VH-VL binders against o60147. Designs and how they scored, part 204

Target 1, 175 residues: o60147
Amino acid sequence: MLEKNKYLYIFRHIQTNQVLLSQGNVLKKTALFQLPYPLQKPVAPNGMRPAKLRKDHWVPLLKVEFPNESMFQSVFMQLLNYRKYRSVQPLTSDLLKLPIPVRRRKIMRQEVPNTIADLADILNKEKFPENSVRLQLSDKSDSEYADWPPSVQIDSEEIKLSRGFREKTTVDEAR

## First folded at step 9 (VH-VL)

Design ya41 (framework fv_tocilizumab)
Fold by ESMFold2-Fast, scan of step 9:
Structure ya41 (fold): chain C 175 residues (1-175), chain A 119 residues (1-119), chain B 107 residues (1-107)
Amino acid sequence: as target 1 above (175 residues)
Amino acid sequence: QVQLQESGPGLVRPSQTLSLTCTVSGYSISSGYYWSWVRQPPGRGLEWIGYIYHSGSTTYNPSLKSRVTMLRDTSKNQFSLRLSSVTAADTAVYYCARDEEWLSHFDYWGQGSLVTVSS
Amino acid sequence: DIQMTQSPSSLSASVGDRVTITCRASQSISSYLNWYQQKPGKAPKLLIYDASSLQSGVPSRFSGSGSGTDFTFTISSLQPEDIATYYCQQSWSTPYTFGQGTKVEIK
């Protein structure tokens, strides 16, 4: 059977370790709205223009293959909800004591461990068949950020990006 | 268009609590940003009092921390300042301001409310 | 707390003059410095943020530079409407602190 809607790709920024979720292996400019701290400073006159997407600054963190589209959609939406939840929690007193740029770097640096932990937590609470979820990590040591359920099979195979992701070199300004 | 407006008594007696409210229009205070109070004694400079994050978390200037409370009322889109045990040294124009989250700067200010502590 | 020292405390200049104000932080604040303009009886107005970024709607004659501990604010050609007190403010850490202000007057 040929199914195209059961893959989740997660990318990380090479400098900040910020994380982007994608429903496919192609990053779209709109994914930048997931970021709590923009990659560009606000732009006059409206301050609402998103940063340009530089594909050379984002590398695959992990790829997940789900048994079906329903499970993919459920996990993807839950990851977005976890990210929203984290963004509205009160900052700890330890973080509030830090200079703002140090605090921001520390928060951004935690996005990789947090996303991996959140993914594992979601997969642990769902009832999936043994070895039914295939997880590929660019760095296998990142699996150590969480305890994985029996439903997850961790592969060391290289994550392969789409032809379109690799071939496009010009930043598209259209949303 | 985002607008901030202070309201509250212009005269407070020594030892009482100074209470001010900032009404925000054009943006929901629970949707983002830090919401700050800044004061300015007549003829003097600016002093940051504290902020409340859109989640409800507060941070106060240590010099005022024992006397300051900030609260929010999301149903009215307001945040407030309470400063206890006031003295003549607390006479100032009080401003509310929005603190931009990404780079931290005060991009919108209220008009200011003069509070005189008389004794 | 981070102390902000602003200089000069006041200056008088002619229309068309280049005006320079400096601000020094007691410790490194990277680029987390803002500049505000305050006219008598009015709230402060943001002019420059993140040391050198011009706020929307602010005339291009205003500029900022610097990083670490030493910062400069410049008005390239002073206009009558620029008569005000200018304040620097660090946003590196709480409590946020302001310089004592520089009063700019026309000769």
Scores: ipSAE 0.005, ipTM 0.497, lowest interface PAE 12.6, mean pLDDT 81

Design ya42 (framework fv_tocilizumab)
Fold by OpenDDE, second read of step 10:
Structure ya42 (fold): chain C 175 residues (1-175), chain A 119 residues (1-119), chain B 107 residues (1-107)
Amino acid sequence: as target 1 above (175 residues)
Amino acid sequence: QVQLQESGPGLVRPSQTLSLTCTVSGYSISSGYYWSWVRQPPGRGLEWIGYIYHSGSTTYNPSLKSRVTMLRDTSKNQFSLRLSSVTAADTAVYYCARSEEWLSHFDYWGQGSLVTVSS
Amino acid sequence: DIQMTQSPSSLSASVGDRVTITCRASQSISSYLNWYQQKPGKAPKLLIYDASSLQSGVPSRFSGSGSGTDFTFTISSLQPEDIATYYCQQSWSTPYTFGQGTKVEIK
């Protein structure tokens, strides 16, 4: 029996700043299901689910190493739930005053900080052991979007993953 | 200065459980870092067995996971390795080592303890 | 698992020579590559971490470089006390894995 993947990778779209969660360091096409359909009317960014995954359009946002696969799965599912929750919440009056394209852009710009904040909130609630979770960010300044619990070790070095995957010439085996 | 020292029986019979303890001095194992076991069969390379977090959580090599148990005793500043159902293939020098919290390089090592599996 | 392949398996050089050892990972490990020196009957000793960072107390004749999948360990001027087996080790993901080692001898 091989140990299952305990790494969470979060990617952002280079243009739209939309966010995708990945269990592996290679973004899979199934990750697109995390995005809303173009013709849907949710609060979340509408019309931004592409038909095909362009891996080169997605860059790493952060990498998280959990103590075990179970903890990873728990956090992963909770992140999805947080996103779902936001997608069904009413828009603020300020947002409703904006033209739809502007509104969409504004919402999408918030996906990165919201996702980071969600992660921090989840980890705060989970009460994992101190320094048991390792976090590496592509931009160190992104860590400022949230208060991190003692369970999280933030790497001083920025993540060096390639767009949409760990390395252009290498693919990690799915675990 | 941080020092690690392995201790335990040097001879184990087949199918029995190998048990080793690493005593750490100069640093509290509860304060930080990852505490690993690495083994080296005679004349061969190095194999990482697993580590225990300073918090007590463990991560094992999948190749040995089913047989490996690591524990820690903070009161004694020790952490231990148990390897069940041993065979001749488990004959090796066993090292305990400390690894940095993020980069996970092994900066301090014990002197190693030879464990021979023989009838 | 990530496989680490060292080259060569063994080498013999003269005192003062430049020695180069290579390590290749089966997949990208960024800079999470460490180098160890092991003398007979002794535990491995950390020389280089994070591909190119020199461990405290280690002579400056030792160095490392590389990123991704290809890494290089160098002894700028081989000394008699450098006779040992050298190992690379990836620390990108568990299980952590080592190269098969390179035995360095003096002619």
Scores: ipSAE 0.000, ipTM 0.561, lowest interface PAE 12.3, mean pLDDT 87
Fold by ESMFold2-Fast, scan of step 9:
Structure ya42 (fold): chain C 175 residues (1-175), chain A 119 residues (1-119), chain B 107 residues (1-107)
Amino acid sequence: as target 1 above (175 residues)
Amino acid sequence: QVQLQESGPGLVRPSQTLSLTCTVSGYSISSGYYWSWVRQPPGRGLEWIGYIYHSGSTTYNPSLKSRVTMLRDTSKNQFSLRLSSVTAADTAVYYCARSEEWLSHFDYWGQGSLVTVSS
Amino acid sequence: DIQMTQSPSSLSASVGDRVTITCRASQSISSYLNWYQQKPGKAPKLLIYDASSLQSGVPSRFSGSGSGTDFTFTISSLQPEDIATYYCQQSWSTPYTFGQGTKVEIK
């Protein structure tokens, strides 16, 4: 029973701009395992993840619809590898010159542009059919962080955030 | 409470196929995680065999890839291991285990099933 | 494949002693290292994940540290129930690989 899930959901933190990937429309507490703080790993690995998932602090960044589970799986695994690889790269000299709190904030703020750029890079690398991948964003200007291949159709509709956005499901918004 | 339990024949003849099933309770195998097999020859260390992702895709240890097949049965909440062309070197305790999706640590293990390859 | 080398292969210590075990990866694995306890005839039990995170329900006397290639596992005050073989495991990439194990005995 393959091909039941062909959607990738990406969420961002409203204050820090940190990114969480999800295979479902609702974040699970285990999604917090995605949040190593790069500058803290060498010096203090303990306590780098929040004890609680506060759903009101996370909003949809984008969702991607793939034509089948195989394409979803390929892109998802590659995106995980890109994120893992970024976590072990040495910090640039300009970042090393910054005070630790400023450096941390700057690194976290780059997660949204980096994730979008990585997603686009993966999709450019793959040989997917024209208009086979549907991308829907909460803020269409975020699409400008990357150049997208012909396989990607960017939805003119943004993901809608209402007063009760905490209670919304991304699946209901997609269909 | 999540529990894993191995089952299958404890004795397999050389050249035949070793078949084991892991029954999972307290969590649906289709809801997430990697579902793995790990073996341990008597008195030796641990060797990862492979995993099946909750979607059904598989990754196998290259040292065993030509002989290994893993399958899932979502209706019974089970996943299985088949290891073909067995020899005495395949005698081991076989464990099923759940591996967390993001950090890949094995948080729940079955009790283990000893499989002896002998004629 | 990433090779994991564990040291020592065995040790004997007294109740209340501080015990340290080391694990070395053949390449950098960041913090993607886990520690397991295995008692005779039993399945391995997860103690530490992500190099230093204590698994829920595991006594606080167990701790882990390190990053990159060099990792340490510590029992701050050895108890009789801690007699076991301890294994490190890298979760950086497949195939996942384990150290050869360290047998901990009480004098």
Scores: ipSAE 0.484, ipTM 0.794, lowest interface PAE 2.6, mean pLDDT 85

Design ya43 (framework fv_tocilizumab)
Fold by OpenDDE, second read of step 10:
Structure ya43 (fold): chain C 175 residues (1-175), chain A 119 residues (1-119), chain B 107 residues (1-107)
Amino acid sequence: as target 1 above (175 residues)
Amino acid sequence: QVQLQESGPGLVRPSQTLSLTCTVSGYSISSGYYWSWVRQPPGRGLEWIGYIYHSGSTTYNPSLKSRVTMLRDTSKNQFSLRLSSVTAADTAVYYCARVEEWLSHFDYWGQGSLVTVSS
Amino acid sequence: DIQMTQSPSSLSASVGDRVTITCRASQSISSYLNWYQQKPGKAPKLLIYDASSLQSGVPSRFSGSGSGTDFTFTISSLQPEDIATYYCQQSWSTPYTFGQGTKVEIK
C-alpha cells in the first residue's frame, strides 16, 4: 500500500467524467459526498451524485505526490473549495439557453479540465519548492489544460488505467 | 479504546418491529467510519444488514432493504437498527460494528445481542 | 451479490500444525478481502484485512494472501486458543458478504 498521507489521486467517472478526490490509490466511499446532493440547487445539475459507489466506474485521472501531508491537506482542501465555489456561481447565458439534459452533459464534461486547472492554480499560489511536487497523468495531453509552476515535475509516464482497481505498488506485487 | 455495545429487547413478537441501539464509546461517530449492523442466526453464518454514516447516509442489504431503517444520534454517540415485520427467520444475534472507510473491514464489534422472534 | 465460498467447512488438526483455509469470490474483488475469527459465544474478531494485512495486536502466526478471486488464510502453527470458526468477507462492494465459515478444531 502506498503512503496515503502525501498522495493525491483524482478519479474520473468513465461515463460522466465526474471527478472525485482521494487521499491515496483507494477510493474512499465517502468521496461521493464531494458531488452535489440530488436535492440541492447549485450550478451543478441535480442528481449528479451517484446513488452508489461503483469502483469499476472510476479510473485515475491523475496522481500527485507531495513532499508531506501538510502540503497535501492544504491542496486537497483548496480543491474542494474551488469546486464549491463553482457550484454556487451563476450559470452562463449560453448554458441557460440549452435544455437541461444538454446542460448537464456540458457541465460534466468540464469537470476534468476545470479540476486540472484548479490544481495548477492552487499550486501556483502555494509556491512550493522547485520540483517538490510530482504529477502523473493518465493522459499527458491533460497537462495542457493549465500552466504548471516550477514546483511541479510532470512525470513522463502515464498512469495506467485500471478500472475499479487501485494502482499496483511494489508492495502489492510482492504479495 | 473503541467499544460498542448493543441494547434492546431480546424478545420480539412476529410481525412486530425489532429495535436495537448501539452505544459507542472511545470514539466519536461523527469523526468518521461507517457504523454497521451484522446478524448471525444460531448456528449459522454472518449476514450484513447495512451501515450508516454520521451524515445520516445509509446503505442497506437489498435482501432486507424494505424492512430496515438505520438512524444515528451524534449527540448520544449512538446508532440504531429497526427491522419491521419480523419472523422466526429474523432470530439471530445482532452485532453492531465499526467499518473502516477505505477498505471496509470491520475492526471493532459489539458483544452481540440475541433477539428471538417468538409468539 | 458476490458469493464467497470457503474451503473446507471444517477441519481438525494438531497443535503446531499448519492450517490453511481458502476463500473464493464469485467475481474479482481485488484485495478487498478480510478474515475474522469467531470463538463460541463471542463476536467476530478481525485478523486480516486487505487480503494480507495483519490487524494490530494479532499474532504473526496468522497470515493471508491472494488477490482477484482466490484467497488463502494460514495459521503457521496452530495453538489451542485458535479453536474457532473463521470467516472471509469481501469488502469490494455492497452488500458485503461473508463466507460460510470454517470450523477449526484440535485433535
Scores: ipSAE 0.014, ipTM 0.595, lowest interface PAE 9.1, mean pLDDT 87
Fold by ESMFold2-Fast, scan of step 9:
Structure ya43 (fold): chain C 175 residues (1-175), chain A 119 residues (1-119), chain B 107 residues (1-107)
Amino acid sequence: as target 1 above (175 residues)
Amino acid sequence: QVQLQESGPGLVRPSQTLSLTCTVSGYSISSGYYWSWVRQPPGRGLEWIGYIYHSGSTTYNPSLKSRVTMLRDTSKNQFSLRLSSVTAADTAVYYCARVEEWLSHFDYWGQGSLVTVSS
Amino acid sequence: DIQMTQSPSSLSASVGDRVTITCRASQSISSYLNWYQQKPGKAPKLLIYDASSLQSGVPSRFSGSGSGTDFTFTISSLQPEDIATYYCQQSWSTPYTFGQGTKVEIK
């Protein structure tokens, strides 16, 4: 009955720029299932999905605060659908010209701008109240990948956490 | 490990509401995943009924949407299925199952509960 | 809704045989396809997810392949305990849909 605020935590890979969505401030190992994996097991490791979640390799990209769980679920489900839609689109002729490893790197690098653009597109289609959705970015320039609706308030303070969305960093509070 | 167990009446009269509960152990239903119901009429294949997300949000198969309600009870670590206005066509084994969030595979299943719709 | 068609509906094979089952989706589902084994009186058991990934604890004789609309499930050397009905399931979009099942029997 009581609607609670919900957060969407978005991470990026420090080397590949791949994006992981999370409902919690710490990534679960199953989050890697978001990433594509070669259907045939390669003779040597050469896939987009890492075999093991290394939490130090994923840093905060964006934190989104929604006023209620209903809005959070709507946006989250639509983001998942956008990511699936992208996976079945024909590759552009420019990408098809590239060797497979180079093509994979280019696709992975596009995940940050694509995710931000998709989020903005969803929020522009939904008619949420003014200033009801708060965005906090690690790098505010990433907000320039899209035009944001009046429902979005971009926090002037960037995320200072380099190793995830951890709340407490004070040693004196740890027993 | 994660375990799911169905419970509820095995016999329901036509026009009544079918009610089943799934009890989950080894994992909190409020911590993640989708929690789903799948049914199988005797001698036939599998039909997805719907799921409830760990937050309480629901999605139902459009073929059943007007008759289906799913609820969670996080204090008991249970989720339930209510199917209204049942007919003989609703006679089936009903399974509860856990659905992985990203790839949507059903990784844990209950044993199944046979529900017969008969007067 | 995405329709899933399995072939064959049933097959008989000898212990040690290679068994192949196919599944076709009515539209492209990328790799969002899972395979389940169901023994009489039992719940389905996940064998393969994401078209080709083997679920932990599942014997290596089971494998999956394919992408888009055409998928294959293989048992490289049929064992007596493999006698069951096998189902594919698309996980691309709700409503999730299953193939009609393939019954595997021993000759």
Scores: ipSAE 0.505, ipTM 0.814, lowest interface PAE 2.4, mean pLDDT 87

Design ya44 (framework fv_tocilizumab)
Fold by ESMFold2-Fast, scan of step 9:
Structure ya44 (fold): chain C 175 residues (1-175), chain A 119 residues (1-119), chain B 107 residues (1-107)
Amino acid sequence: as target 1 above (175 residues)
Amino acid sequence: QVQLQESGPGLVRPSQTLSLTCTVSGYSISSGYYWSWVRQPPGRGLEWIGYIYHSGSTTYNPSLKSRVTMLRDTSKNQFSLRLSSVTAADTAVYYCARAEEWLSHFDYWGQGSLVTVSS
Amino acid sequence: DIQMTQSPSSLSASVGDRVTITCRASQSISSYLNWYQQKPGKAPKLLIYDASSLQSGVPSRFSGSGSGTDFTFTISSLQPEDIATYYCQQSWSTPYTFGQGTKVEIK
């Protein structure tokens, strides 16, 4: 058995703060299927996902190392379900009062705090062993969006990406 | 050019185990996606049976869960379906299909394999 | 489980007609709805995913719309090769469920 999928990477868009989940330190073009969120479709009825992945527009938000594939899969699937649930929630009355472009930008900015809070909630619900999960954050202050369980070790080490991912001259074409 | 192809016996006796294999070409089953089985009884609609993720973890339709097992063989780039204790109600065309990871749409399908449950 | 109901169960139309099929989910599924075409004796073919996104290689006469519980699939100008049964499928949660299908025939 080879345990290759025990790392969860979460990326944020440098301009919009939209979040992408990845099962490794490489973003695949299919990750764009996580975008756009439902709130974008009413504004552009024929709205489509970007034709190509601009890897230089995405930076690491956090990296989670699990002790094994089973724990990774459990957390990853729950996080996907949390994202689906959030994408279909009714907008608050405060948000409905805002013009659509302003509302959309405000919702997108909340994806980072929401994703971090969701991750912490999932980890608090799971009964993982003490210090078994290693969390690395690009900005340590982002850890303040949630209370973390004893299973989590928060490290301040830089998140290391694959060499190819950091090269800004390479983009994936739509197929 | 991803292709999926089902194979296995077309006739199974009642109470036995239905066994089918899906051979994938043009993409490694260990590299992603949810590898799925969907069946269609004659003259009826489509029923999702379950999937196996590239890691080997499985999710089955609750209506069939007690009878279903899915396995993968990464060396042969195959995944398989075992359905135990079959009855005439399990007579159907069985399709293997690939479900995209984020939106769960089935983008590639096998041609289908008719399995008849009869004495 | 999420129940998917299609309407109509069958329809007959002339070449060049606009054809509309509807699909209703028993609970909100946002845009997690896909449409498939199945010709006699063949496997289903993905036409539309995420309610309104056209699959690569699929003719532009096919389109989808809707969100929440009510969805529509449209063929803007029916062609002879479009004779098939069409299925909707929710991808919101497992078990994934399909509508019972709509048979489209030429008059």
Scores: ipSAE 0.197, ipTM 0.726, lowest interface PAE 5.2, mean pLDDT 84

Design ya45 (framework fv_tocilizumab)
Fold by ESMFold2-Fast, scan of step 9:
Structure ya45 (fold): chain C 175 residues (1-175), chain A 119 residues (1-119), chain B 107 residues (1-107)
Amino acid sequence: as target 1 above (175 residues)
Amino acid sequence: QVQLQESGPGLVRPSQTLSLTCTVSGYSISSGYYWSWVRQPPGRGLEWIGYIYHSGSTTYNPSLKSRVTMLRDTSKNQFSLRLSSVTAADTAVYYCARYEEWLSHFDYWGQGSLVTVSS
Amino acid sequence: DIQMTQSPSSLSASVGDRVTITCRASQSISSYLNWYQQKPGKAPKLLIYDASSLQSGVPSRFSGSGSGTDFTFTISSLQPEDIATYYCQQSWSTPYTFGQGTKVEIK
């Protein structure tokens, strides 16, 4: 029996290391509205569209299983708030001095460590029961970006994606 | 809808400073993006001059860097170009444009303003 | 600076023809390449970004491909309104540079 609303999937881009959050095992094109980071999220009335989603360029970083939807919603909303907080922080003068592609690469490369650290911080604050949250990592070494609370059980096993994930060429439009 | 409009003198004397202003509507220039200048000599191709980040930080084309200054006026939602020591080679249509960092493209352009430098 | 070379400099084709323009970068720019259309007396208009992504509102007959140093822009079925000069532009590093342009005319 599968309950999609108790699972959080996090994907990373194979070249840029950018991170996308998903509530399901299929990445939707609308997830691209989580990009860009940290500050340049456009609000243009012209309906500027995100870049096309190439599902073969995104691989699972980690999957979190919660015992119930209430715990999932609490953690997911807090993670979105952490990401929002990061997006409104001003870019440092050191970053602004870098060439655009180098700056983008540096910022994007930090998304994986930052997201893992944010997730761990939220879980440490929530004080959930021992071994109640299951964390699955594609690369177990990524768990070293943070200190995990006793509520987290870390498993290293293949993260299963929808059978159609690699075959489909189109996804839902934004909105 | 986001719109950009160039303004400034259409005729500049050799050795003087070319000064143009871009007025932006529909979006605050202090809220995001790189605000850019691109020029095109009559019958020729496009040359990027430089841009100013929404924080005020600037990047200029090295070929023009010694002569270029860009400034923001956030109260008027404008950014400007000053090009010093002009010659006939600086005669061009000057466009202001918005550069989007993550998609890495120029998405909105002004209509262009022809500046003629007499020789 | 990264040099962008377009080929051909100009071409003439009939309505309904498939038109291809190539753009070469002097060094690898990954997919950081854009294509713009400029009609006489008008500002450039973005058609393709990130080498192959179609800008919103742009007809599907326009497409782009390539990565690294070799890029192609295609109009699958040329229409009269497509008479324009087309420019490629690299966004890998500043200074951003444009190709010399390809003038497309109808026979």
Scores: ipSAE 0.005, ipTM 0.490, lowest interface PAE 12.5, mean pLDDT 80

Design ya46 (framework fv_tocilizumab)
Fold by ESMFold2-Fast, scan of step 9:
Structure ya46 (fold): chain C 175 residues (1-175), chain A 119 residues (1-119), chain B 107 residues (1-107)
Amino acid sequence: as target 1 above (175 residues)
Amino acid sequence: QVQLQESGPGLVRPSQTLSLTCTVSGYSISSGYYWSWVRQPPGRGLEWIGYIYHSGSTTYNPSLKSRVTMLRDTSKNQFSLRLSSVTAADTAVYYCAREEEWLSHFDYWGQGSLVTVSS
Amino acid sequence: DIQMTQSPSSLSASVGDRVTITCRASQSISSYLNWYQQKPGKAPKLLIYDASSLQSGVPSRFSGSGSGTDFTFTISSLQPEDIATYYCQQSWSTPYTFGQGTKVEIK
């Protein structure tokens, strides 16, 4: 079942904390082009980063329901723009002193708090009607990364994915 | 398409400052990458001197840190090296190079400029 | 600082021979190792990056392998134009360091 264009899903990588944005509850391979750092080594120095999308490596971080498609499109586009802006910012001198893999992991781990903060910032600027935006978090403590406007209603309900998505069985395989 | 070219005096007296400029064409130095200097004494191996990130942040080899300064001039698409208090041990071919951001390999090099330190 | 040691320091081989040189790091650098070719009077040229990735435009006879501390560079069939000094370089941390070089010459 495809979701309407009023839903935003955000997924996190279970090891790196890298974030992918998606429309609806299906994560497509093309979403991997959002990543500044590849999950696999680059094939060529041109930075081409096609990688196999493994459903068992990605879990839902949050789901946002907007009252209509216009609001969804506005927030989604702004969020993509925030991500692009962050990707071109200069690295601090402290980060440049670190080994490349350590530096990369440190940057990746900040994607979850940064994405949540960016989402809240956009929603605070847009001034939507009270309780018009429904936010579901897989881990409710992630809401603490930002201050939310009156337009946002936070729910802790489980985020449902399409059959065959392996986010729940990833833990079971470790048992 | 991307080309780097070193320029500057080929002779420097002991105790003076060695100054070299790297002119980049085909790519804007403010748009990405690290921009590095590497030197090679005659008949010897390669030694990394330092880099300047496209934002202006610098990192220098600790063995040279007290004597090295790197600057960028984005209007001229150039970056430069200054090495103070030179001695005969600083005689080398000096290369500028572009360093790829994620894997830190040098994909484009200048032709090299020989700097001789002699009285 | 990470020390890079190459072996051998020099070698002589015939056209068509398989040539192998090795590089050892004083600590684990994962796959963050690059190989460069330098011909007399010329700047170094990148051949291999990230231990095993072939740079665009570089002939397929050049290859690299290894991870951690031990790395190998191979020329599967030596050609006359391959006469050069070859350097490994670690990109794990600054300061970046190079091996001492391996001079390849033809008999």
Scores: ipSAE 0.000, ipTM 0.498, lowest interface PAE 12.6, mean pLDDT 81

